# Ledger of designs, part 9: VH-VL binders against E3 SUMO-protein ligase nse2 (nse2)

Target 1, 250 residues: E3 SUMO-protein ligase nse2 (nse2), of Schizosaccharomyces pombe (q4pir3)
Amino acid sequence: MSEAQLKTSLEALSQNLLPGNQNHCSFDFQLKEIDDSIKQVIKCALVAAEIKNNECLDMLDSGIRELLDAKQRLLLMQQSVDTLANKTSENISDFENKSLLDIYTQIFKELIQEYEEKSDYGKYGTQGEYIEFKKTIWHEQNTDGSDFPSMKTFFNVMNTEEQEADEVMVYSATFDNRCPLTLQPIVHPILSTACNHFYEKDAILSLLNPTCVCPVVGCEARLQRSLLKEDEILERRLRRAQEISNLKEA

## First folded at step 4 (VH-VL; framework fv_ontamalimab)

Design a18 (from o4c with light chain S96G)
Fold by ESMFold2-Fast, scan of step 4:
Structure a18 (fold): chain C 250 residues (1-250), chain A 120 residues (1-120), chain B 112 residues (1-112)
Amino acid sequence: as target 1 above (250 residues)
Amino acid sequence: QVQLVQSGAEVKKPGASVKVSCKASGYTFTDYGINWVRQAPGQGLEWMGWISAYNGNTNYAQKVQGRVTMTADTSTSTAYMDLRSLRSDDTAVYYCAREGIRYYYGMDVWGQGTTVTVSS
Amino acid sequence: DIVMTQTPLSLSVTPGQPASISCKSSQSLLHSDGKTYLYWYLQKPGQPPQLLIYEVSNRFSGVPDRFSGSGSGTDFTLKISRVEAEDVGIYYCMQGIQLPWTFGQGTKVEIK
């Protein structure tokens, strides 16, 4: 029967949209492209912030929001397919004479409407990428030792105590300028793409044989040379942290 | 265009030494480790060792420990494997291979191989 | 050393038919970081090995969707849903959890 063909087709579609199927130009590949674009926007924002080009920063803000919207749209498309597959697997015969495309379209419309109904703060203010974007700009423009304000200050938000807690948790480690290996302020930083911890470059690279485990307490990530990358944003944040420390000692 | 290009075939007598080169292009040489893997005629793959292109640190397989030296020249983006005191069972195709990007220690780019024949 | 054992040693397959290769490791390839360090390579005649699958089930760039990897712990499988002429060669599994990196003995796939 056609029910067997339908089930096979839905299983194949779901499999193609699963994370890790990069070779099929799946959503995983598209999501990676968006993430890489967001990182590039943040790097551009650092330069624009340093020269205090607020017009360029406004354009970059619009751009990163569009990228985050695109990312969410892809995630909701995947969720819509998974929802359709689950509904049809429960009772395939109930959907025998119905357009699967129409059912998918309705599921997706409901999910995207829920997202679009969120406030700007709800869409962007709690997203790690957008928080990083705002913190990068703030730290470069406010070198006088001022603390980064709550994300709520960038949005018209009421009653925001729990939102502040979310912000702190995401970026708490970013301002620690000490290397876990040397116990000294980092001079030449390198970032692990496996666990997002960072180290003095020569110190961590000397531990590779060819691999090592991240030296940060509680981190089990396995490191290799190709996963350790220089990061301009990290380097500038650490430079700022050192400048603030020097101001306190002066 | 990422590639690893190896030196040409060598024929050696037992007791001699051989030095194989592996020239990298299309990527930042010091950002990746280089593995050496050999394959005897009609046999499987055998890992020989690893070198850091950044600091020259090495790790050699026990079977060749004491007879092998791996080096890397950052100015020419070239890795070398020097194997001494050759025996007939060292006859193999020798490959250099880059450690994988975004993969937990898979080798993603391989040289074309260098045939080393050891015979009396 | 971790011993990698492949079965079968060779496969002769009619074009369009499926093929399945098993790989067993002498100890678990699961790391405390949650990753399983198992890889599949294909060596075509006269060529160097090429990466097919990384971390058990992830296809490397350019690898057709007819290839799939599965398994956990010590038991792993590579499947080709419909073998084509260009798939001829020797397939190797590899473990990357413990030095020295070790490969299976290889499985030769040929077309009838």
Scores: ipSAE 0.514, ipTM 0.819, lowest interface PAE 2.1, mean pLDDT 82

Design a33 (from o4c with heavy chain I101F)
Fold by ESMFold2-Fast, scan of step 4:
Parts: C-alpha cells; structure tokens; sequence
Structure a33 (fold): chain C 250 residues (1-250), chain A 120 residues (1-120), chain B 112 residues (1-112)
C-alpha cells in the first residue's frame, strides 16, 4: 500500500505541473502573465527608442532579461517534476522511504545551475522574445533601412561554444509594406508564426481551405488559421513605412 | 477552459435532414477552423469537412458534397453541420473538432459527440 | 485519397509490458515545408478521440513520456514503453497532408 500511495502521489504531482492538464491554471497562468509582461516591455521599448531615452531602454533590457529568467525557472521546475516522476516509475519501492522533496530539490538545483552558467548570449541571444525586443529598438533608431545586425553584436561573446550557435536571423535592409497577395500597401496586417512573413489579413485568410502555402517567393511554410496572429508592433511599423513612402512619393 | 459542446442525440427517418450544433468557449472563436468527423457504430473515423469560423469558407469531403452544409455563427460562437437526404449508412456519432493551437497542428479539442441514428 | 493502414488491428497486453502499433500511408506525408503531417489519437471507451502525438514524434500537452512516435515518409510507429490500465482504447493514426484528412482503421489495445 505505501508503494501504491507514493506512486499515486507522484502521478498527481506530475499531472498538476504538466501543461494542458485539468488544473493547468497555476503554471499556465504564471507563464501567460510573464508573456504578457514581455509584450508590454517591448511596447514600452518602442516608445523609449522613439524619444531616445537610453536610461529607460537599459532598464527595459534588464526587465525583459529578468522576465525570461523567471519563465525559464518555471519551465525547469516542470522538467524537474517530470524527471522525478520518470525516475520513480520503474523502481518506486527504492523511493518509498526517501524524501521526494530532497530528490526534487537536487534535480532542480542541477538544472538551474546549468542555466545560470550560460553566458548572457546563451540565455537571451537566441530567445525569440529578446530578439524581437532588440529588433524593435534597432528599427526605431535606424530609420535609414540599415540591416539589423547579428544578435552577437549585442553581447560580449568570449566562449567558442557560444560562437558556434547554429541559428542565424536574417533581416531585410528595406522594410516592404506591400502585401505579396494584393500588391497594395498593407492596411490590416497579420503575421505568420510559421515563417514570420506578413500579409493583408482578409487576403491571406481567404486562401485558407483549410491550409495554404505561404505566398512569399521561396517560402514553403504551410499556413492554417491558428498560426496567423495580429501584431500591434508590426501594425505600427507598417504605418510608419507607409508615411515614409508617401513622403518620398510627394 | 477551452471546450466544444454539441447538441443532443437525434433519431431521423431516411430522407430527412439533421442539423448538429457545436458551441465553442474558452478561446477566440474566429481564430480557429472547425472540423467535422463522424464514426459509424463499431467503425473508424471519417473526415466530413472543415469551416473557417472567421469568413465561413468551407471544404467538404467528396462523399457528402452536395448533401452537407457547414455554417458558423460568430455572435454565439457556434458551428453547425447540416446533413440532408439521410441514409441508413449516415448513422454515426458526429464530432466537431478544433484545428490545432499554434504549433500543435492536427485537431486538438473535440466535442463530446452527437449520435445520429437513421432508421425506418 | 490517402489510405492509412494500421497493424495490428488489436492487441492484448500484460500490464507493464510494451506495445507497438504500425501505421503505413499510401503516399509520403512529407510536405515541401519539411514537416511530416502524421498524428496519433487515442479514443477511450465512450469518449471522443484525444490528440496524443503530432508531427510524427511530438507529444501533446499532458501526454505521458511512455508514449513515443517515430517514422518517416510512409512508415510510422507508435510505442508505449509500459502499458497501463488507463491506456486501454482504440488508437488511430491520421494524415493531414492531403484532403480529405484520413485515419487508419484503428488498433484496439486491451489488458490481458
């Protein structure tokens, strides 16, 4: 009975911490709050960049890094519970008289130490949210159409392992405000989370039946409704590009 | 909590029509397509079609093309499947299922099912 | 239409033993985007199907790690490393590379 009771307790703990479970509100709610806060920081960064407030930008940079650290801590807590549950599933009798809290704490400490030992580039330089934060600031401050530089330029990268990071982000030198489907300036943008291309909302959504391939030349990404999201920062950027285009035409 | 709730069981005579409803809650209805899938007694799953909750665009399986109409009412967050000229081989449990969230693809949330029995 | 063929159609498993289900498609499920549109669903008695695995090998939220998917092209496998009583039901593979979306015949898993 003690072994069955322990197994039931471990299964309940694992279920409560796994994403998508019946009582997923606790972890999912915290993650949503962090994601919403990150989005708000990026919106604030756009304003701070516009008015050239470097002190505010430095504070926002610190803030988004703290939010990303908090997010990672939550994910590692979930991973630690999953690791504990997996280790006990075969040899549960070996854990019957041991402190589960002590075992969990050791697993968590090992995982968080791995994360804390990463460089700033390793922690933040490859994170989509931080990349978006840096791109938002760059484009507001570099309105001449200059390319967004490598993320490595924002970090003092000394470690060879970090210098070998595989993912490369390429950004266009000229921001194109024309829809690939309508060939007109975009009025109501929608962003593909599958390929980061954007379109006139009604135009791309009319092609879904239930899926379509991205209309951008060379892009083979398969699209569906749930992958297409409105983006306030993109909308503002497109409005600015249209204003610049109108001034050049006049 | 994301949920799809379907209308109750129906018993119909051959040649009649049936309209099954699927009420969505816990998410933005227009951000996802809805699939309809049926399952005859003791048999496997058969895709019936898809509807965009955003613009009402539809795509129907060839087997039911001409007999099925799918609609979506954004004001009530409810999708409907209307099947006409019912035959005994239309006897099945009919499910609505939401297209996958974000990167999950597939069908991630399913209604509880609506049993439709066609008999003389 | 793409035909999905599952083997075996049924299997009885002693609790704690592994189970393996095969799914073969009549044509490749690989899209030009580099993704393979193959899914596994579990239908427990009296319940709707629930998503288990998406894109061949990715576990859906809440799915225990004893479930694993593998394969490529036209040949796919679902493995359960240690079958538990709660795993009883009918397992279906599904493709969404080509309309109509099609399912395998189903594999009934029950406890011996």
Amino acid sequence: as target 1 above (250 residues)
Amino acid sequence: QVQLVQSGAEVKKPGASVKVSCKASGYTFTDYGINWVRQAPGQGLEWMGWISAYNGNTNYAQKVQGRVTMTADTSTSTAYMDLRSLRSDDTAVYYCAREGFRYYYGMDVWGQGTTVTVSS
Amino acid sequence: DIVMTQTPLSLSVTPGQPASISCKSSQSLLHSDGKTYLYWYLQKPGQPPQLLIYEVSNRFSGVPDRFSGSGSGTDFTLKISRVEAEDVGIYYCMQSIQLPWTFGQGTKVEIK
Scores: ipSAE 0.529, ipTM 0.835, lowest interface PAE 2.0, mean pLDDT 82

Design a36 (from o4c with heavy chain I101V)
Fold by ESMFold2-Fast, scan of step 4:
Structure a36 (fold): chain C 250 residues (1-250), chain A 120 residues (1-120), chain B 112 residues (1-112)
Amino acid sequence: as target 1 above (250 residues)
Amino acid sequence: QVQLVQSGAEVKKPGASVKVSCKASGYTFTDYGINWVRQAPGQGLEWMGWISAYNGNTNYAQKVQGRVTMTADTSTSTAYMDLRSLRSDDTAVYYCAREGVRYYYGMDVWGQGTTVTVSS
Amino acid sequence: DIVMTQTPLSLSVTPGQPASISCKSSQSLLHSDGKTYLYWYLQKPGQPPQLLIYEVSNRFSGVPDRFSGSGSGTDFTLKISRVEAEDVGIYYCMQSIQLPWTFGQGTKVEIK
């Protein structure tokens, strides 16, 4: 590829990442694929925790961390392209006699170094996906109704207000086990991948013709059959919530 | 591999009925709706209807309402489209197409098509 | 029914040159969920349609980066930055905001 063609391609890529664009850069699909892989790791962790396979859990922990690193790397690559495109368009003569690839590489190296210097807690401890991974394992291993501990207990960290606030927001989330359609506790859950709301399976599927709007108040998400998935983690959480409720009531 | 395989070409007389099959493989059949789309020779695409492979609910295009029946057999992972009282303007290639997954909407996997010719 | 109108109906392009296809809908394709339910399909000779672009501008898996979609409301464009021999076929826009799902008339792309 010539340097002129590379410059044109980088400028086009930057245009796709600008505000007001749909941001359908090729990396967007790759980011969604990584998110899917993370969800699969979490599902595997549920099974590994149930059968008490600690070796498998350690491997899955390493795997989810690598997926989060890969996701961040892609985001920083996009940022590096945007930075390069902006500098090139404003001062094109400053890049004469310089390799465009070398300039990109230097920008990327500076951004990735900042990420790599973060502590494990800074990289993973405040990420929703990793918190969900740890929560899933905890609830399966601690069936006695013990509360999920602070994420900091899994890392050696200094307390900061920002990190503490992020933990509290995730940890304090209220889990509602009632179906918005039946108004009864959910027996057979199904999860919307469009809005993350969940329903009694037969009730929501009966509304599809072929689409419907999410019945949760204030939610405008459009649903179709392929977006409604059975989720083992959700099923486990609902069963756990019901068991705890029954024990408290008894 | 995810695929939809349709039945072979049919030649019918006006007034007859045709039943086209669409066999799914490589995915959980009941997790996706199936659309039926036809294309007359040298013409564009026309949506005919949709069926839920889960509960059998259907929604048909007005133009074919009353002449079409869509069904799904979960034991064989096969969807069917039965079109009755055939007319010459029903001559078309008929496609089945799976509804899209969470990353892309619309129709993502298409059958190879079934040519239906209605002639006297 | 929502009417989808494509222009032009036919394009002959020199290899490596850009091509642009317009699609106009009779009604807005913007849903209350904030998404615009517009798609682009390519039908190569003797094959079923294949998905290229979903939700206006998102490339489907495996679709080359020379394809891009843009637009909003009722006016949409598919661009091919440099047309290659494998891009020959008929391009269709489609809406799924309102039943029945409807397609444009199609745009035939040929190599000069």
Scores: ipSAE 0.497, ipTM 0.806, lowest interface PAE 2.1, mean pLDDT 82

Design a41 (from o4c with heavy chain Y103D)
Fold by ESMFold2-Fast, scan of step 4:
Structure a41 (fold): chain C 250 residues (1-250), chain A 120 residues (1-120), chain B 112 residues (1-112)
Amino acid sequence: as target 1 above (250 residues)
Amino acid sequence: QVQLVQSGAEVKKPGASVKVSCKASGYTFTDYGINWVRQAPGQGLEWMGWISAYNGNTNYAQKVQGRVTMTADTSTSTAYMDLRSLRSDDTAVYYCAREGIRDYYGMDVWGQGTTVTVSS
Amino acid sequence: DIVMTQTPLSLSVTPGQPASISCKSSQSLLHSDGKTYLYWYLQKPGQPPQLLIYEVSNRFSGVPDRFSGSGSGTDFTLKISRVEAEDVGIYYCMQSIQLPWTFGQGTKVEIK
């Protein structure tokens, strides 16, 4: 194999495995399957929290952590390929007589070890999916309007008073239950899977002909019927927001 | 599992009307729009219109506007295309096609087609 | 209406050889959401069209990896790395950025 052929092959491999490359990458499918599984765990957690099944919640917590570990492993495998491709493209001659598989294996070993040595907080406490999981459980169990606490409270982490206050403020919820189209409280919610905005079901569906642009200011997402789905978590949040609003207006 | 099954071939005289059916199965009918596309013999594909299975809203191609009516029956999970004042140039295979199920905007599931022949 | 122009209109390929089909749109298919609303369909003899590629380069479920889509703006290409007997049919590009949805005139792929 010539030096030019090897360089071309390695660059092509790197490009095919990068997220955001428009080629059909096998990892994109696997990552989507993990994300869908995480969504299912969160839905199960909502039900388990409602019936106050702490044993099930503990099992679901373990499950979501395992899914997040699997997701990170796939991302690190891709990063290892990219690192190999970049390293060999800079000095391809140094690699003419070396096993590329052995070099890849060493890079991956170093990256996965770094991840596995992180604390539980470092692995899960700052991840959006895990935060959503914890928020979902908290709001179902605390219907009195209590603010969601700092993520560090779910892990053995020492917080300063100022850091704790900032985190509480970041996680405190103001939830707008008004539809952007009707300007009234949402009765029958529907969620856009394209942009995660939500609307009064009949109002948004009446705008489809066959498509429309999301009515939320600054959102350019194009919507069609198949992208608009009922969401159990959203439905519960809207019910709580409406109850709070009714109490305040009474 | 997901299928769109269309009615059988029709032979019509100029000036007559034809009503093609498209029965959906294997998915929630009201969660997807239905497109109608036709293909004249030896010619390309021509979009005719769209209907919402949820609320019955429609959008028709200008070429057939005023002659076409699309409807959907939720109780039978069936979409219909009624084309009036038939001309010889309406001779075509008529397809129904479902809008995409993922985060994309193409048509992903198609019926087998209904041949409509308009001849005197 | 957006006009979709395919070249060539017909293509005879020896089995195992590559094939390339061009599709040009009369205006950009890029939406303000960052997506390009370009699709490729295959119509095999006596069958309805089947989706091959969505959003320029994404293979639909079950579509072999020998099919690839590329392009941007107004210029798009469908490539088949090794044409097989089962790939015989008419290929259509389609846009859904603007109503009415429009298709190219089709490219007939035949085996020599």
Scores: ipSAE 0.538, ipTM 0.838, lowest interface PAE 1.9, mean pLDDT 83

Design a42 (from o4c with heavy chain Y103S)
Fold by ESMFold2-Fast, scan of step 4:
Structure a42 (fold): chain C 250 residues (1-250), chain A 120 residues (1-120), chain B 112 residues (1-112)
Amino acid sequence: as target 1 above (250 residues)
Amino acid sequence: QVQLVQSGAEVKKPGASVKVSCKASGYTFTDYGINWVRQAPGQGLEWMGWISAYNGNTNYAQKVQGRVTMTADTSTSTAYMDLRSLRSDDTAVYYCAREGIRSYYGMDVWGQGTTVTVSS
Amino acid sequence: DIVMTQTPLSLSVTPGQPASISCKSSQSLLHSDGKTYLYWYLQKPGQPPQLLIYEVSNRFSGVPDRFSGSGSGTDFTLKISRVEAEDVGIYYCMQSIQLPWTFGQGTKVEIK
């Protein structure tokens, strides 16, 4: 096998997994489908928590873990291809008498085994999506303003190293409900997907001409209508913050 | 399926007005702004302006400022461009185009175009 | 107004051969948010423009991987690695950093 043939074979493997390949199943499309499914599970969890359906919450917890496992598997497949490509580029002579498929299979096998040997906390407890899932349920069930607890409280943690790492994590159950434009409590929130800042809907939309820069001090994000989205979780958090404020003022 | 469908071709005399429509379907109309772009025969693309489908706010290119009015009807998911005091150099294909999600699209969905001919 | 200048104005290519189009802006298209607001469109004969590339180098959904965009500041390039019959049309670069949005004069790609 020539170096040119080897390079062509590696490129073909990479293209089947690369984003934007319209002749094959896009790697990016598969990841997006999983991310959309995770988002839907979190929305379902909010409703299940509101009606106090613990059986549904348990099923949703299992479901989000399965989606995270699938996502990680795809990422490890891509990492395995990248690792193979790098190894063959460094030492082509070491691979002339070896099957590329066998080398790929061994790399993937080692990576997936490493992942599967992690504790549940190691797999899910540090993942942003799973943390969001747990926080969403917590805030719906705990409306008294108590702080979201350590993620380790949701897992059977046996490792001392994992316990030590948890002590340096920062938690917050509160947020500012004031609009940066109106300087008043937000009534109709809208969230910027460009910078994650939120505003009174009519106020920020009135600044679009067709674009504007985020009004939050220090933020340079460019905004346009399509980047400003209603967010159900944010709406619920603002509603609860307003209820707590009203109760204290009464 | 996301689509913008425009009204049919128009032939006008100098000094007349033309109103082009752009009907949106397959998405939430008020979540995206609409751009208007024209193309004279054998020439390049020229941006004419933008309208918010949500609140009706507009921004017009200086060359047509004072002669153009853009509107949006949320009940029918339709945007309109009204150009007055037509001149021969307004002869062009007029396109409406949806602003896209910044991370994925510039103007991502375009209407099929409306040919406007201004002749005596 | 920001002036967008494309070169060449026309390009005749044999199927399977590469094509390269340059776009130069009279001002930097880099925003203070770190993003560069440069787009590439293809207008096929008798059709409206269709988005190919957004923010310099990102392919729009459904655009084949033979299309690639690169560049920074004021100098940008669109490359087609292997031109196919369906790629015939006029290519336009566009900036949206400053109003009015402006387009290059266009590059006509034809098959020999």
Scores: ipSAE 0.535, ipTM 0.831, lowest interface PAE 1.7, mean pLDDT 82

Design a43 (from o4c with heavy chain Y103F)
Fold by ESMFold2-Fast, scan of step 4:
Structure a43 (fold): chain C 250 residues (1-250), chain A 120 residues (1-120), chain B 112 residues (1-112)
Amino acid sequence: as target 1 above (250 residues)
Amino acid sequence: QVQLVQSGAEVKKPGASVKVSCKASGYTFTDYGINWVRQAPGQGLEWMGWISAYNGNTNYAQKVQGRVTMTADTSTSTAYMDLRSLRSDDTAVYYCAREGIRFYYGMDVWGQGTTVTVSS
Amino acid sequence: DIVMTQTPLSLSVTPGQPASISCKSSQSLLHSDGKTYLYWYLQKPGQPPQLLIYEVSNRFSGVPDRFSGSGSGTDFTLKISRVEAEDVGIYYCMQSIQLPWTFGQGTKVEIK
C-alpha cells in the first residue's frame, strides 16, 4: 500500500466513525438508537414499579445493562480508530506494509478487555442512565420522601480485603416541591440538565437574558433555554409530593 | 432537518428601516433563543442581540440599542429583526443563529444571511 | 467589551501542511462554573459561519479530528494538523463569558 492510499483509507475510516456523520448507518445514528432505547426502558420501569411487577423490573434491569454495554462498545470502537489514525499520522513510514486491521484489532482488544474486567458496579453504578433507572424505581416504591440510597446498595460488593474506594457518594436529599424562585409549590416544573435543579417554568425562563446562573444557593451552573427541559419523572415526583401534602392537611 | 431560512436582500436609503425575517424548521421553535449577528463587507462578525422565542424577552447590543426591535411569531416559527434610522455603516450581511444544544453555549445553526445595503 | 485578538490575520498553507491560529482575550474567559466560554467558527466563502470547537477544545458534531483547540485563561490556539482544500475560509474565535458576545477579527486561510 502507498503512503497516500494508506492515509486516504484511514481518513475515510475515521470520518465514518466520527460523531455527526450524516450517513444513516453512522455511529451517531446507532448511538442515538441506543440512547432512545435506554429512555424507553426507564419509562417502562416506572410503569412496572407502579404495578409492582418485579419480574418485569428484573428483565428491564438486564436490558438496560446490555444497552449500556453496547453503547460503551461503540465508543471504544471510535476511540480505537482515533488512536490508530493519530499513530499513523505521526509516523506514517513506520506503518508501511503493516496490517492496519491488526493494529486496530489490538487497540480495541485492550480497551474492551479493560471494560469487561470491571465489576458490575464499575460498569453501571456510576453511569448516569443507570442511576436514573434505579432512582425512578426507588422513588415510585418509596413515596415518603426518604433519601435515595447509595448505588453500592444495589450491587453485591464482595471484598477479600477491606478497601475504601475514592469516590464521592451522593445521597438524594429529602424531596422539596417548592420553587427556589417563587417559594411556592411548583405547578409547571422544568429541570436544568446542567445541574439537575428544578424550578417553576415561567419563573426561571423569565430570568434568561440570554443566560442566568442557577438561583439555588451554592450552585454556579450557567443556564440557557436549551438546557431547561420538562421531565416526566420529575412531574410524577411533584404530583406525589402534592398528594402527600394534601393528605397531611386533611 | 434543522434549518433557519432568512428573507432576501434589501437596499435602503439612509433614515429608512429594514425588517429581516428568519424562519425556523426541524425543531421546537420555543425551546431555543435566537441571536442576530451582522458582518460588514470585508469585516468581522458583530453580535446584535438575542430574543427568547418562548416569551419574547430581548437583549440588544448597546451600539444598536434604541434602533432595533426583535420579535418572534410562534404561530409561524419566525423571528424578526427590525432596524430603523439606517446609516451607511449598517451595510452588512445579517445572520440569525440558534443558541446551542445541550453544552454548546454559543450558536450552532445559522441562517444563510440577508444582505442589507444602505446607500444614498 | 472583551476584545478578541487573532494572529495571524492571513495564512497561506501548502496542502497537507499544518496551520496554527492564536486567539487572545482582553480578560479571562473562565466562568465560576469551571467552564471556559471560548469557541471557534469557520466561514467558508459565500456561507454563514459554522461551529468547529466549543469550550476551548471540544469538537462540534461532524468536525474532523484534524481540528484541535487548546488554551486557558486568555490564550487559545486552533490547530489544523493537515490543511485540505475544503478548509479554506476565515476562522473566528468567539467568547460568550460576557455580553456583548465578541469575535476575533478573523484569520483568512488560503491554499498556496
Scores: ipSAE 0.538, ipTM 0.828, lowest interface PAE 1.9, mean pLDDT 82

Design a51 (from o4c with light chain S32R)
Fold by ESMFold2-Fast, scan of step 4:
Structure a51 (fold): chain C 250 residues (1-250), chain A 120 residues (1-120), chain B 112 residues (1-112)
Amino acid sequence: as target 1 above (250 residues)
Amino acid sequence: QVQLVQSGAEVKKPGASVKVSCKASGYTFTDYGINWVRQAPGQGLEWMGWISAYNGNTNYAQKVQGRVTMTADTSTSTAYMDLRSLRSDDTAVYYCAREGIRYYYGMDVWGQGTTVTVSS
Amino acid sequence: DIVMTQTPLSLSVTPGQPASISCKSSQSLLHRDGKTYLYWYLQKPGQPPQLLIYEVSNRFSGVPDRFSGSGSGTDFTLKISRVEAEDVGIYYCMQSIQLPWTFGQGTKVEIK
């Protein structure tokens, strides 16, 4: 999206955001198109990794980051519209003789600046789509079954404060740490690279004969031992969730 | 490099047993299942069974059920196939083969094969 | 058991010419997960089978781009655009949708 196209889109949104309008504007179609494009980039990355084309992989890495930025920009535009609608309904007299577009633009500018000030790790390193992209490349280039390295190794994480912020955000979240098979909190996690669901390690591995279908309701993914991997982000999230649980019991 | 190295050729009499080994190197042994496949002289490939290197769980082909035992020793990264009550039609090259990784649901790394000859 | 049937059983090819091998399964190899569990292997003389193609059309690591797989459901094809001397051997299709895993009877490729 160009800046001129973005400005035109914002102006169109502003025209439809009058006090008393009950329908919320959304970008579901645009978000779907970005998600489909991300999936295509990941498919291209698989091929590029197979033929060991590092130049193409570097271009695809830049491309998926741009798509994630575009996705976040659309989500922040939706949030800005929601914020504007809420402020307009709270005190209509404060907006007398003021441009709705100008107010929207200021809200959006503040939100996007916050996002753009994040490190590359903060923007991409914890995003499921980017993790999938990196895992896809790594597994194709490392057919010997070596374990996927920490996402932080791809970003040269410079700031311990950023690492702590990531841990604190996970700590405060209502993360469901229960295994779909045991219905108990997971002690030894394992992640499916086929469907991104996770389980108690011994429980899921006991179902393999040599394959099984993912036990999560609605998931059709076929699992085998080689698709089940330990994941350090998941291990960290589960550790934090257990700490929260222990604190509440104390 | 990732390798599966099998034990040497065996000649057995009908009614005897044979134990073939398959030593893995270059990867985390417990992260992959091991398949066993045999090939009779001049014939095609026949799947015999699978073992989890992690927990020792097995699944055997019906044709050899009751005569075969597959085991895995994590301390030596070695899988074994023990076939009992040998018949002349068990004469074959026996292969071990690793489960494929994320995008490969078949078998991706194969041992060099162990020739087992059953004759009177 | 799922029966895998290959045609032809053998073919002789002049170097640089194309080759095509057909594989038919007695049942659909499409899983509920949307994947088709069909593979192609090459067994060179005196060697174990080596994986060429997985999930119908995907080349395994290191496999030359002259190899291509196609098909759906029960009908599959392996094509070699320009056969080279190193491509001599027996080609097998395989299914892993249902135990026991089963292979086709093999197609012997020879140079004229």
Scores: ipSAE 0.552, ipTM 0.835, lowest interface PAE 1.8, mean pLDDT 82

